# VH-VL binders against SUPPRESSOR-OF-WHITE-APRICOT/SURP RNA-binding domain containing protein 1 (SWAP1), part 5

Target 1, 142 residues: SUPPRESSOR-OF-WHITE-APRICOT/SURP RNA-binding domain containing protein 1 (SWAP1), of Arabidopsis thaliana (Mouse-ear cress) (o49570r267to408)
Amino acid sequence: LPADVAMELNGVLGNLNGTKESIKSAKIWFMQRSPFAPALAEALRDRVFAMDDSDRQMHIVYLANDILFDSLQRRTNLHEFDNEALAFRPILGSMLGRIYHFPQNKEENQSRLEKILQFWASKEVFDQDTISSLEKEMKSGP

## First folded at step 17 (VH-VL; from j3 with light chain N53D)

Design g4
Fold by ESMFold2, last read:
Structure g4 (fold): chain C 142 residues (1-142), chain A 120 residues (1-120), chain B 107 residues (1-107)
Amino acid sequence: as target 1 above (142 residues)
Amino acid sequence: QVQLQESGPGLVKPSQTLSLTCTVSGYDFTDYYIHWVRQAPGQGLEWMGSINPRGGQTSYNQKFKDRLTISKDTSKNQVVLTMTNMDPVDTATYYCARDLFFGQYYFDYWGHGTLVTVSS
Amino acid sequence: DIVMTQTPLSLPVTPGEPASISCRASQSVSSYLAWYQQKPGQAPRLLIYDASDRATGIPPRFSGSGYGTDFTLTINNIESEDAAYYFCQQYENFPYTFGEGTKVEIK
């Protein structure tokens, strides 16, 4: 991950503040750096693990959702994941699990994470086997 | 049954402050942003701003930034629009509308609107 | 700001026939485009989101198409209750902006 991209990412994640404007801006930034998607997705997961504020953790999940939905529109094959889906699949289970078991606002966050997973299932962001695997990973823990 | 209802004064004098309330029911207040959109007579719709009902974070259209405040009262399921220094060009029907806590960005339910006239 | 240009602004229609309304964005909005219907004295009603997806409870005679800058709302088999104002909205970037609206009237 180039040092300038890492510094930009740090600023972008620091500015996530629970507004839709901040989430959309971060998604636009991310999509302009699609070649770095695997490293960027890993950094998002790492940031969630480092945070002690579940609201800020959830903002990163909303960002991930916006990235995945935007990328879904570019998918050329029904059975193949696009670039961003491939980048996020390995890190989503642990990212969601960290928040699912985080003590502050636990029940509300669990409800919201379930709604997001159901949305991804309904839009086929991932196939059903992948959704089931993500749900299992999420509920099993970090 | 999802409902949004705007309330407030129908008449405001120039330079006065407008306060409008959006009261919602039939859904979990904390799951949806509330947006304010207005429509001047014979004109199109104009997005004014929004509030996150969980954390209270706001976004404003730059046009209104210096005059507009959006706030919430979770215990009453209410969002309040406050706009200072009203002018006759602000005469419009004001709507509140909801937008899901993640993704979406379009408005699946709107209030019926309240007409605000700004005149001497 | 992304400017949304709607044509026509007034559209007389005959029941049973199709009608279409165009919405053009000043820059690409990808598929982030919604259509609304508004009748006098009523709240706006979501018809189409994400350019082509029908909202819950919207009859199949309403359809949306387009990507990028050019979008179309089509109403097949116009019914008399379809007389209303129709607006597009982009949500690619802030501020959200709307088309000027199209008044659809039975002729």
Scores: ipSAE 0.852, ipTM 0.916, lowest interface PAE 0.7, mean pLDDT 92
Fold by OpenDDE, last read:
Structure g4 (fold): chain C 142 residues (1-142), chain A 120 residues (1-120), chain B 107 residues (1-107)
Amino acid sequence: as target 1 above (142 residues)
Amino acid sequence: QVQLQESGPGLVKPSQTLSLTCTVSGYDFTDYYIHWVRQAPGQGLEWMGSINPRGGQTSYNQKFKDRLTISKDTSKNQVVLTMTNMDPVDTATYYCARDLFFGQYYFDYWGHGTLVTVSS
Amino acid sequence: DIVMTQTPLSLPVTPGEPASISCRASQSVSSYLAWYQQKPGQAPRLLIYDASDRATGIPPRFSGSGYGTDFTLTINNIESEDAAYYFCQQYENFPYTFGEGTKVEIK
C-alpha cells in the first residue's frame, strides 16, 4: 500500500468502534479506493490477527461484509465475482478462522460467523464451492 | 416471537427529562442493534440514535447529541433513552426498532410506540 | 443530511387499481432504501428493503424499484387493507432519514 493509504487505513480502523456508523464510514472509504482492494483486504486480515479483542475482530468482519455486499449490488453480472470479492476471497478463510477459534466469546462469535457465511451464500457473494472452502478453512483454524 | 416494547411516562413537563425503556424479547438481545425513532403527530419519522447491545457503543443524530443518551441493561434485555430539557416540540410517539448486528441498516421489527406529550 | 422527498403526499385509489409512490433523495443513496407501511395507531411495518427486496410475509402486490436518487413503491391491485401511510427511508448515510410519508386512501 502507498504510505498515505496505509496511514488513512490506520485512522479508519482506529475509528472503527462497532457502531453502524463507523462501519459504514469505513466501507465508504474502502470503496473509494477499490484499486487497492487486494492489499487493503490483506491489511484487514493482518489487523484481525494482531488484535486481542474479539469484538474488534468482529467489527472488521462486519466491515468486510458491508464491502462485499456493496460490491455485490454494483455488479453488472451478479454471477461473476467483483473486484472486492476477488480481493477478499484469498484472505477471508484465515481471517474468519482466527476469530472462530479465538477464546474470547468463542461460542457467540462462531454463531455469528456462521450466519455471515450463510448470508454470503444466500446472496451469492461467493459461489457454493468458495463458501464451502471458506467454511472449512474457518473451522480448521489458522 | 420477536417483541419490542416501549415504556415510560406519557406526560412530561417542559424542561424535564424524559426516560423511556425498550424491552426486548424473543431473540438474543445482543444480535440486533436498537434504534430510537420518533414521530410527531401527523408528521414523518425521525431517527434519533442507536446502541450496540453487545458492546454498548452508541450513535446519535447530531440534532439530539447534546440532550440524548442511550444506554443498555443486558441483564434485563432493555435499552433506555434519556432526553433532557424536553419541549412541547418534542411531543411525539417514540419507537424502538431493531436491525441485525451485520449488514442490515433497515428496521425489520418495531415496538408499538409510546406517545409522549410535553405540556405544562 | 440526505433529504427524502415523497410524492404525492396524498393518494386516493380505487380498489383494484395500482398505486405508485415516488421517493427522491437529495443525493444518491445507491440501493440503500427501504419502504414501510404504517396503519393508523400502529408502528411502521417493513415492506421493501435494499430498494427492491420484499420483506418476509409481504404480499407480491408490493414492489419496489429504483437506484440512486429515484425510487418507486408500487402497490398492484390495491385492497382496502392497504389504506395506510407509506414511508421511504435511506440508509446510505447517517443520520438515517425518512420521507414525509404518503397517505394512501381508498375511494
Scores: ipSAE 0.930, ipTM 0.960, lowest interface PAE 0.4, mean pLDDT 96
Fold by ESMFold2, last read:
Structure g4 (fold): chain C 142 residues (1-142), chain A 120 residues (1-120), chain B 107 residues (1-107)
Amino acid sequence: as target 1 above (142 residues)
Amino acid sequence: QVQLQESGPGLVKPSQTLSLTCTVSGYDFTDYYIHWVRQAPGQGLEWMGSINPRGGQTSYNQKFKDRLTISKDTSKNQVVLTMTNMDPVDTATYYCARDLFFGQYYFDYWGHGTLVTVSS
Amino acid sequence: DIVMTQTPLSLPVTPGEPASISCRASQSVSSYLAWYQQKPGQAPRLLIYDASDRATGIPPRFSGSGYGTDFTLTINNIESEDAAYYFCQQYENFPYTFGEGTKVEIK
């Protein structure tokens, strides 16, 4: 990940708050750096693991959702994952699992994560086998 | 049954402060942002701002940021719009509308609106 | 701010005929566009989201199309109850902005 992109990402994630404006701005920034999507997705996961505030962790999930949805709207083959879906697939299970088992606001966050996963299933962000695998990874014990 | 209902004064004098309340029912208050949108007579809709139902963080249209405050009372399922220094050009029907906690950015349910007239 | 221009502003229609309303954005909003209907004395109602997806409970005679800057709401086989104001909304960037509205009325 080039040093300037990593520095920009750190600023973008630091500016995430509980507003949809901050999530949209971060998504726009991310999509302009699509060639770095695998490394950026890894960095989002790493940030979730470093955070001790489950609200901020959830903001990163909402960002991931916006990225995946924006990418879905551009997908040319409904049966193939686009660039961003491929970048996120390997890191989403552990990222969601970290939040799912986080003690702060646990029950409310679990409910929200399940709703997000159901949304991804309903929109075919990932195929059903991938959704089932992500749900299993998310719910597996600590 | 999802319901949003605006309430507040129908008449406000220039320079005074307006307070409007959006009361919601039929869904989990904490799952939806509440947005305020207004429509002056014979004009289009104008987005004013929103509040996160869980953390209380707000976004404001820059046009209103110096006069507008949005707050919430989760225990009453209410969101309150407060706007200072009202002017006759602020005469409008004011709506509240909801937007899911993730994604979307559009409004699946709206209130019926409340007309606020600013006149001396 | 992204300016949304609706045409026409007034649209007289005859029941049974198709009608369309255009919404044009001053810059690309991708597919981030919604259409609303507001009948007199009622709350606004979501018809279409994400440019072309029909909201729950909306009759199939309503459809949306477009991408980028040019969007169309089409009402096939107009019914008398379709007399209403129709608005588009972009949600690509803040502030959210709306078209001026189109009054559809039976002639």
Scores: ipSAE 0.835, ipTM 0.910, lowest interface PAE 0.8, mean pLDDT 91
Fold by ESMFold2, look of step 18:
Structure g4 (fold): chain C 142 residues (1-142), chain A 120 residues (1-120), chain B 107 residues (1-107)
Amino acid sequence: as target 1 above (142 residues)
Amino acid sequence: QVQLQESGPGLVKPSQTLSLTCTVSGYDFTDYYIHWVRQAPGQGLEWMGSINPRGGQTSYNQKFKDRLTISKDTSKNQVVLTMTNMDPVDTATYYCARDLFFGQYYFDYWGHGTLVTVSS
Amino acid sequence: DIVMTQTPLSLPVTPGEPASISCRASQSVSSYLAWYQQKPGQAPRLLIYDASDRATGIPPRFSGSGYGTDFTLTINNIESEDAAYYFCQQYENFPYTFGEGTKVEIK
């Protein structure tokens, strides 16, 4: 990641505050940096691992959802993963797993993560085999 | 079975404070944001603000930020709009509406609205 | 704020014929546009989201199209029950903004 993009990301994530407005603003910022999507996705995962606040962790998952949904609507073939889906696929399993096993608000967060995975399946953000793999990785032990 | 119902006074005097309640039923209150939207007679709809049902975080249209407070009471399945310094221009039908805790930015259910008239 | 201009404001229709309502944004909203119906004395009802996707339970005679700045709600085979107020909403940027609304009435 270029140092200026990393600094901007830090500011964007600092402004995530649990409102739809803050999450949408962060998604708009991310999509304007689409060439950096693989490195940005890794940075989001790393930030979730560094956080000790499950509410803030979940806000990043909602951001990832908004990015994936925005990119889905731009997808030229719904059967081929777009740039952002490809960028997020390798890091989502571990990101979700970190939150799934985090002790704060564990049961509520687990329920919400399962709903998000089922939403991605229903909208074909990822194919069913990918969803099954993500769910397995999310639920696996530490 | 999902219902949103607005309640409150139909008439307030200029400079007074309005308090409206949105009572919801038929779903898990904590899974949906509640938004307030108003429509003045003969005018278009105007988004006022919203509240996160889990953490209570609020987002306000800047037009109303100085006068508007949105709060919740999870035990009663209620969201309350409070707006200070009411003016006749604030005469409108006030609606509450919901969207899901993630991803959704459009409203799948609305209340029927409550008319608030601001006059002497 | 993104201004949504809705035309016409009043639309007399004949049952069995098609009708369309236009919603134009002052800047691109991509596909982040919804359409709602409100019948007299009832709560607003979601018809279309993401410009063209029908909400659950909405009859196929309702369809949405458009991208960017120019959007259309089409009601094919108008029925008497379609007499209502219709409005669009953009959710590309905050604050959310709405079209002025179109009153559809049976001729």
Scores: ipSAE 0.791, ipTM 0.897, lowest interface PAE 1.0, mean pLDDT 91
Fold by OpenDDE, fold request of step 21:
Structure g4 (fold): chain C 142 residues (1-142), chain A 120 residues (1-120), chain B 107 residues (1-107)
Amino acid sequence: as target 1 above (142 residues)
Amino acid sequence: QVQLQESGPGLVKPSQTLSLTCTVSGYDFTDYYIHWVRQAPGQGLEWMGSINPRGGQTSYNQKFKDRLTISKDTSKNQVVLTMTNMDPVDTATYYCARDLFFGQYYFDYWGHGTLVTVSS
Amino acid sequence: DIVMTQTPLSLPVTPGEPASISCRASQSVSSYLAWYQQKPGQAPRLLIYDASDRATGIPPRFSGSGYGTDFTLTINNIESEDAAYYFCQQYENFPYTFGEGTKVEIK
């Protein structure tokens, strides 16, 4: 990531506090920087791994969801992964796995993550095979 | 079944503080954000603010930022709206409504609303 | 704030005929647009979300379309029970904002 984008990302994530507003603002920022989606997605994963707060971890997942859903809405071909979906696919399994197995609020977060995966499946953010793969990776842990 | 129910005084004097409570049932309290939306008589809907019942984080419409406080009581499955310095212009039906903890920014369930009249 | 403008504000409709309500956003709200029905003395009821998705339990005669700034709620084969106010809501940006509402009356 360019230094300026990385710095902005830190600010955005610093303001990501679990409000709907903060999540939406972060998503908007992300979508404006779509060429960096792969690096940004990796950075989000790394942030999740660096966090020791399960709520903050989940907020990043909510952000990821909003990004993916927004990208989905903009797809020209609903049957092909969009830029953001491609960016998140390689990092989501480990990201979700980190949260899924994190001791704090484990049961609640597991339930929520499962709901999010179901949502992605139902909306066809990812195909069913990818969803199954993500789920498996999530449950197997990082 | 999902239920949201607003409760509080139906009459408030000018300059006094309004306190309304939204009591939720039929689902996990922390799985949905609670929003307050009001509707003046014969008028449209106005979003006031919201709270994440899990962490207690709030968002406010800037119009109300100086007067409005939203809080939650997890033990009671309640969200409380407090608005200071009420004015007759604040006369409205006040609704609480929910949206899911992720991905959803529209309101799938609303309370029945409670009419609040501000009058001397 | 994003301003949502509904037209018309009043819409008399004959039973069996279609009704169309427009909602225009002052700026693009992508597909983050919902429609609600509100009957007298009742809370709003979600009809459409994400511009075109019908909420659970909503009859197929209700449909939403549009993207960006222009949206339409269509009620096909309108029934007497459809007499109500209808509101659009954008949730592209905070604060959430609603249209003025459209009163659908049955002739």
Scores: ipSAE 0.930, ipTM 0.960, lowest interface PAE 0.4, mean pLDDT 96

Design g4
Fold by OpenDDE, last read:
Structure g4 (fold): chain C 142 residues (1-142), chain A 120 residues (1-120), chain B 107 residues (1-107)
Amino acid sequence: as target 1 above (142 residues)
Amino acid sequence: QVQLQESGPGLVKPSQTLSLTCTVSGYDFTDYYIHWVRQAPGQGLEWMGSINPRGGQTSYNQKFKDRLTISKDTSKNQVVLTMTNMDPVDTATYYCARDLFFGQYYFDYWGHGTLVTVSS
Amino acid sequence: DIVMTQTPLSLPVTPGEPASISCRASQSVSSYLAWYQQKPGQAPRLLIYDASDRATGIPPRFSGSGYGTDFTLTINNIESEDAAYYFCQQYENFPYTFGEGTKVEIK
C-alpha cells in the first residue's frame, strides 16, 4: 500500500468503533480505493490478527461484509465475482478463523460469524463451494 | 414474538428532561442495534440516534447531539433515551426500532411508539 | 444530510388500480433505500428494503424499483387496506433520513 493510503487506513480503523456509522464510513472509504482492494483486505486481516479485542475484530468483519455487499449490489453479473470479492476471498478464511477461535466471546462470535457466512451464501456473494471452503478454513483455525 | 416497547412519561414540561425506555424481547438483545426515531404529529420520521447494545457505542443525529443521550441496560434488555431541555417543538411520537448487528441498516421491527407532549 | 423528496404527498386511488410513489434523493443513495407503510395509530411497517427486496410477509403487489437518486414504490391492484402513509428512507449515509410521506387514500 502507498504510505498515505496505509496511514488513512490506520485512521479509519482507529475510528471503527462498532457504530453503524463508523462501519458505513469505513466502507465508503474502502470503496473509494478499490484498486487497492487486495492490499487493503490483507491489511484488514492483519489488523484482526493484531487485535486483542474480539469486538473490534468483529467490527472489521462487519466492515468486510458491508464492502462485499456493496460490491455485490454493483455487479453487472451477479454470478461473477467482483473486485472486492476477489480481493477478500484469499484472506477471509484466515481472518474469520482468527476470530472464530479467539477465546473472548467465543460462542457469541462463532454464532455471528456463521450467520454472516450464511448471509454471504444466501446473497451469493460467493458461490457455495467458496462458502464451504471459507467455513472449513474458519473452523479449522489459523 | 419479537417485541419492542417504549415507555415513559406522556407529558413533559418545557426545559425538563425526557427519559424514555425501550424494552425488547423475543430475541437476543445484543444481536440488534436499537435506534430512536420520532414523528411529530402529522409529520415525517426523524432519526435521532442509535446504540449497539453489545458494546454500548452510540451514534447521534447532529441535530440532537448536545442534548440527547442513549444508554443501555443489558440485564434488563433495555435502551434508554434521555433528552434535555425539552420544548413544545419536541412533541412527537417516539419510536424505538431495531436493525441487525451486521449488514442491515433498515428497520425490520418497531415499537408501538409513545406519544410525548411537551407543554406547560 | 441527504434530503429525500416524495411525490406526490397525497395520492387518491381507486380500488383495483395501481399506485406509484416516487422518492428522490438529493444525492445518490445507491440501493440503500427502504419503504415503510404506516397506518393511523400504528408504527411504520417495513415493506421494501435495498430498493427492491420485499420484506417478509409483504404481499407481491408491493414492489420497489430504482437506483441512485430516483426510486419508486408501486402498489398494484390497490386494496382498501392499503390506505396509509408511505415513507422512504435512505441509509446510504448518516444520519438516516426519511421522505415526507405520501398519503394513499382510497376513493
Scores: ipSAE 0.925, ipTM 0.958, lowest interface PAE 0.4, mean pLDDT 96
Fold by OpenDDE, look of step 18:
Structure g4 (fold): chain C 142 residues (1-142), chain A 120 residues (1-120), chain B 107 residues (1-107)
Amino acid sequence: as target 1 above (142 residues)
Amino acid sequence: QVQLQESGPGLVKPSQTLSLTCTVSGYDFTDYYIHWVRQAPGQGLEWMGSINPRGGQTSYNQKFKDRLTISKDTSKNQVVLTMTNMDPVDTATYYCARDLFFGQYYFDYWGHGTLVTVSS
Amino acid sequence: DIVMTQTPLSLPVTPGEPASISCRASQSVSSYLAWYQQKPGQAPRLLIYDASDRATGIPPRFSGSGYGTDFTLTINNIESEDAAYYFCQQYENFPYTFGEGTKVEIK
């Protein structure tokens, strides 16, 4: 990531405080920088791994969900992955796995993550094969 | 069964403080954000603010930011609205409503609403 | 703030006929638009979310369409029980905002 984009990302994540307003604001910022989606997705995963707060980890997942859902709504062809979906697909498994096995609020967050995966499946954010792969990686752990 | 229920005084005098409570049941309290929405008689709906029951983080409509406070009591599955310096223009039915922690920003369940009249 | 404008504000309909309500946003709200039904003395009830998805338990005669700034709620084959106010709501940006409401009356 360019240094300026990285700095902005840090600011955005610093303002991600658990309000839905903060999540929407972060999503808007992300969508305005779609050419950097792959690097940004990786940075989000890295942040999750660096965090010791399960609630803050989940906030990043909620952000990812909003990004993916927003990108889904903008697809020209619903059966083709969009830029953001392609960017998140390779990093989501490990990100979710980190949270799934995190000791703090473990059972509660496991349930929430499973619901999020079901949501992605039902909305066809990802195909069933990808969903299965993500679930497997999530449950296997980092 | 999902239930949201507003409670509080139906009558408030001008300049006094309103306190309303939203009690929820039938689901995990921390899985949904709670919002307050009001409706003046014969008028439309106005979003006031919201709270994340998990961490207690709040968002407010700037129209009410100086007068409105939203808090939670997890042990009672309750969210409380406090609004100071009430005026007759604040006469309205006040609703609490929920939206899911993720992937939902619309309100799938509402309380029955409670009418608050501001009068001398 | 995003302003939501509904038309018409009053809509008399004959049973069996269709009804259409328009909601226009002052700026694009993408598909982040919901429709609610409110009967006298009752709380709003969710009908449509994400512009076109029907909420659980809502009859098929209710449908939503639109994207960006122009949205439509359609009620096919109006029934007497459909007499109510209908509101649109955007949730693209905070603060969330609602339309003025449309009163659907049965002739």
Scores: ipSAE 0.884, ipTM 0.946, lowest interface PAE 0.5, mean pLDDT 96
Fold by ESMFold2, fold request of step 21:
Structure g4 (fold): chain C 142 residues (1-142), chain A 120 residues (1-120), chain B 107 residues (1-107)
Amino acid sequence: as target 1 above (142 residues)
Amino acid sequence: QVQLQESGPGLVKPSQTLSLTCTVSGYDFTDYYIHWVRQAPGQGLEWMGSINPRGGQTSYNQKFKDRLTISKDTSKNQVVLTMTNMDPVDTATYYCARDLFFGQYYFDYWGHGTLVTVSS
Amino acid sequence: DIVMTQTPLSLPVTPGEPASISCRASQSVSSYLAWYQQKPGQAPRLLIYDASDRATGIPPRFSGSGYGTDFTLTINNIESEDAAYYFCQQYENFPYTFGEGTKVEIK
């Protein structure tokens, strides 16, 4: 990950503040750097693991949702090779699991994470086998 | 059933402060952002701002940032719009509308609106 | 700000016939466009989201199409109850902006 992109990412994630404006801005920034999507997705997961505030962790999940949905909505004549979906698949299970078992606001966050995963299933962001695998990883914990 | 209801004064004088309340029912208040949108007579709709249902963080259209405050009272299922230094150009119907805690960005339910007239 | 231009602003319709309303954005909004209906004295009602998806409970005679800058709401088999104000909203970027609206009236 180039040092300038990593520095910008740190600033973008620091500006996530629970407003939809901040999440949309971060998504726009991310999508302009699609060639770095695998490294950026890994960095998002790493940030969730480093955080000790479940509200901030959830903001990163809402960002991931917006990225995945934006990529899905731009998918025309695309069968299975959405760049952002491929970049996020390897890191989502552990990222969601970290939050699912985090003690702050646990039950509310679990409910929200389940709603997000159901949304991804309903929109076919991932195939059903992938959704089932993510749910299993999320619930099994660290 | 889901309901959003705006309440407040129908008439304010220039330079006074407007306070409008959006009261919601029929859903979990903490799952939806509340947005304020207004429409001047004979004109299009204008997005004013929004509030996060959990943390209370606000986002404002820059046009209104100096005059607009949005706040909430979770125990009453209420969101309050406060706008200072009202001017006759602010005469409009004011709506509240809801937007899901993730994604979406469009409004599946709106209030009926309340007309606010700014006149001497 | 992204400017949304609706055409026409007034649309007289005959029951049983189709009608179309256009929204044009000043820059691409991809598929991030919603359509609303507002009948006199009522709250706005979501009809279409993400350019073409019908909201829950919306009759199939309402359909949306378009991508990027040009969007259309189509009402097939107009009914008298469809007399209303219709407007679009973009949510590609902040601030959200709305079309000027189209008043649909029964001839």
Scores: ipSAE 0.852, ipTM 0.913, lowest interface PAE 0.7, mean pLDDT 92
Fold by ESMFold2, look of step 17:
Structure g4 (fold): chain C 142 residues (1-142), chain A 120 residues (1-120), chain B 107 residues (1-107)
Amino acid sequence: as target 1 above (142 residues)
Amino acid sequence: QVQLQESGPGLVKPSQTLSLTCTVSGYDFTDYYIHWVRQAPGQGLEWMGSINPRGGQTSYNQKFKDRLTISKDTSKNQVVLTMTNMDPVDTATYYCARDLFFGQYYFDYWGHGTLVTVSS
Amino acid sequence: DIVMTQTPLSLPVTPGEPASISCRASQSVSSYLAWYQQKPGQAPRLLIYDASDRATGIPPRFSGSGYGTDFTLTINNIESEDAAYYFCQQYENFPYTFGEGTKVEIK
């Protein structure tokens, strides 16, 4: 990840808060950096692991959702992953699992994460096997 | 059954402060942002701002930021709009509306609206 | 701010006939556009989201189409209860902005 892109990402994540405006702005920035999507997605997961505030962790999940939905709208074939879907697939299970088992606001966060997965299933953001795998990984942690 | 209901004064004098309350029921208050949208008589709608009911973070249309405050009372399932220095051009029907905590940026339910007239 | 321009502003209709309302954005909003119906003295009602998806409980005679800057709401087989004010909303970027509205009335 080039040092200037990493610095910009750090600024973008620092501006994330609980407003829809901040999440939409971060998504727009991310989509302009599509060639770096794998490294950026990994950085988002790493940020969730480094955080000790589940509200801030959830903001990153909402950002990921907005990115995936935007890429879904651009997808030529529903069953072929685009650049962003491919970038997120390997890191989402651990990201969601980190939050699912986080003690702060555990029941509320679990409910929200389950709603998000059901949304992804209903919109076919990923294929059904991928959704099932994500759910299993999310729930099976200690 | 989802319900949003605006309440407050129908008449406000110029320079006074408006306070409107959006009371919600039939769903989990913490799962939806509340937005305020107004419509002047015979004119289109204008988005004013919103509040995250979980964390209380607010976002305001720049047009109103100097005089608009949105707040919440989770125990009452209420969101309050406060707008200072009212002017006759602020005469409008004020609506509250909701969107989901993630991914949704359109309003699936609106309140009935309350007309606020600003005049002497 | 993204300006949403609606045409026509007034649309007289005959029951049983189709009608169309146009919404044009000053810059691309991709598919991030919703349509609402509002009857006098009532709350706005979501009809269409994401340009073409019908909201729950909306009759199939309502359909939406378009992408980018040009969008259309089509009402097939107009019923007298469809007389209302209709408006579009973009949610590509903040602030949210709305079309000026179209008053659909029985002629």
Scores: ipSAE 0.801, ipTM 0.903, lowest interface PAE 1.0, mean pLDDT 91

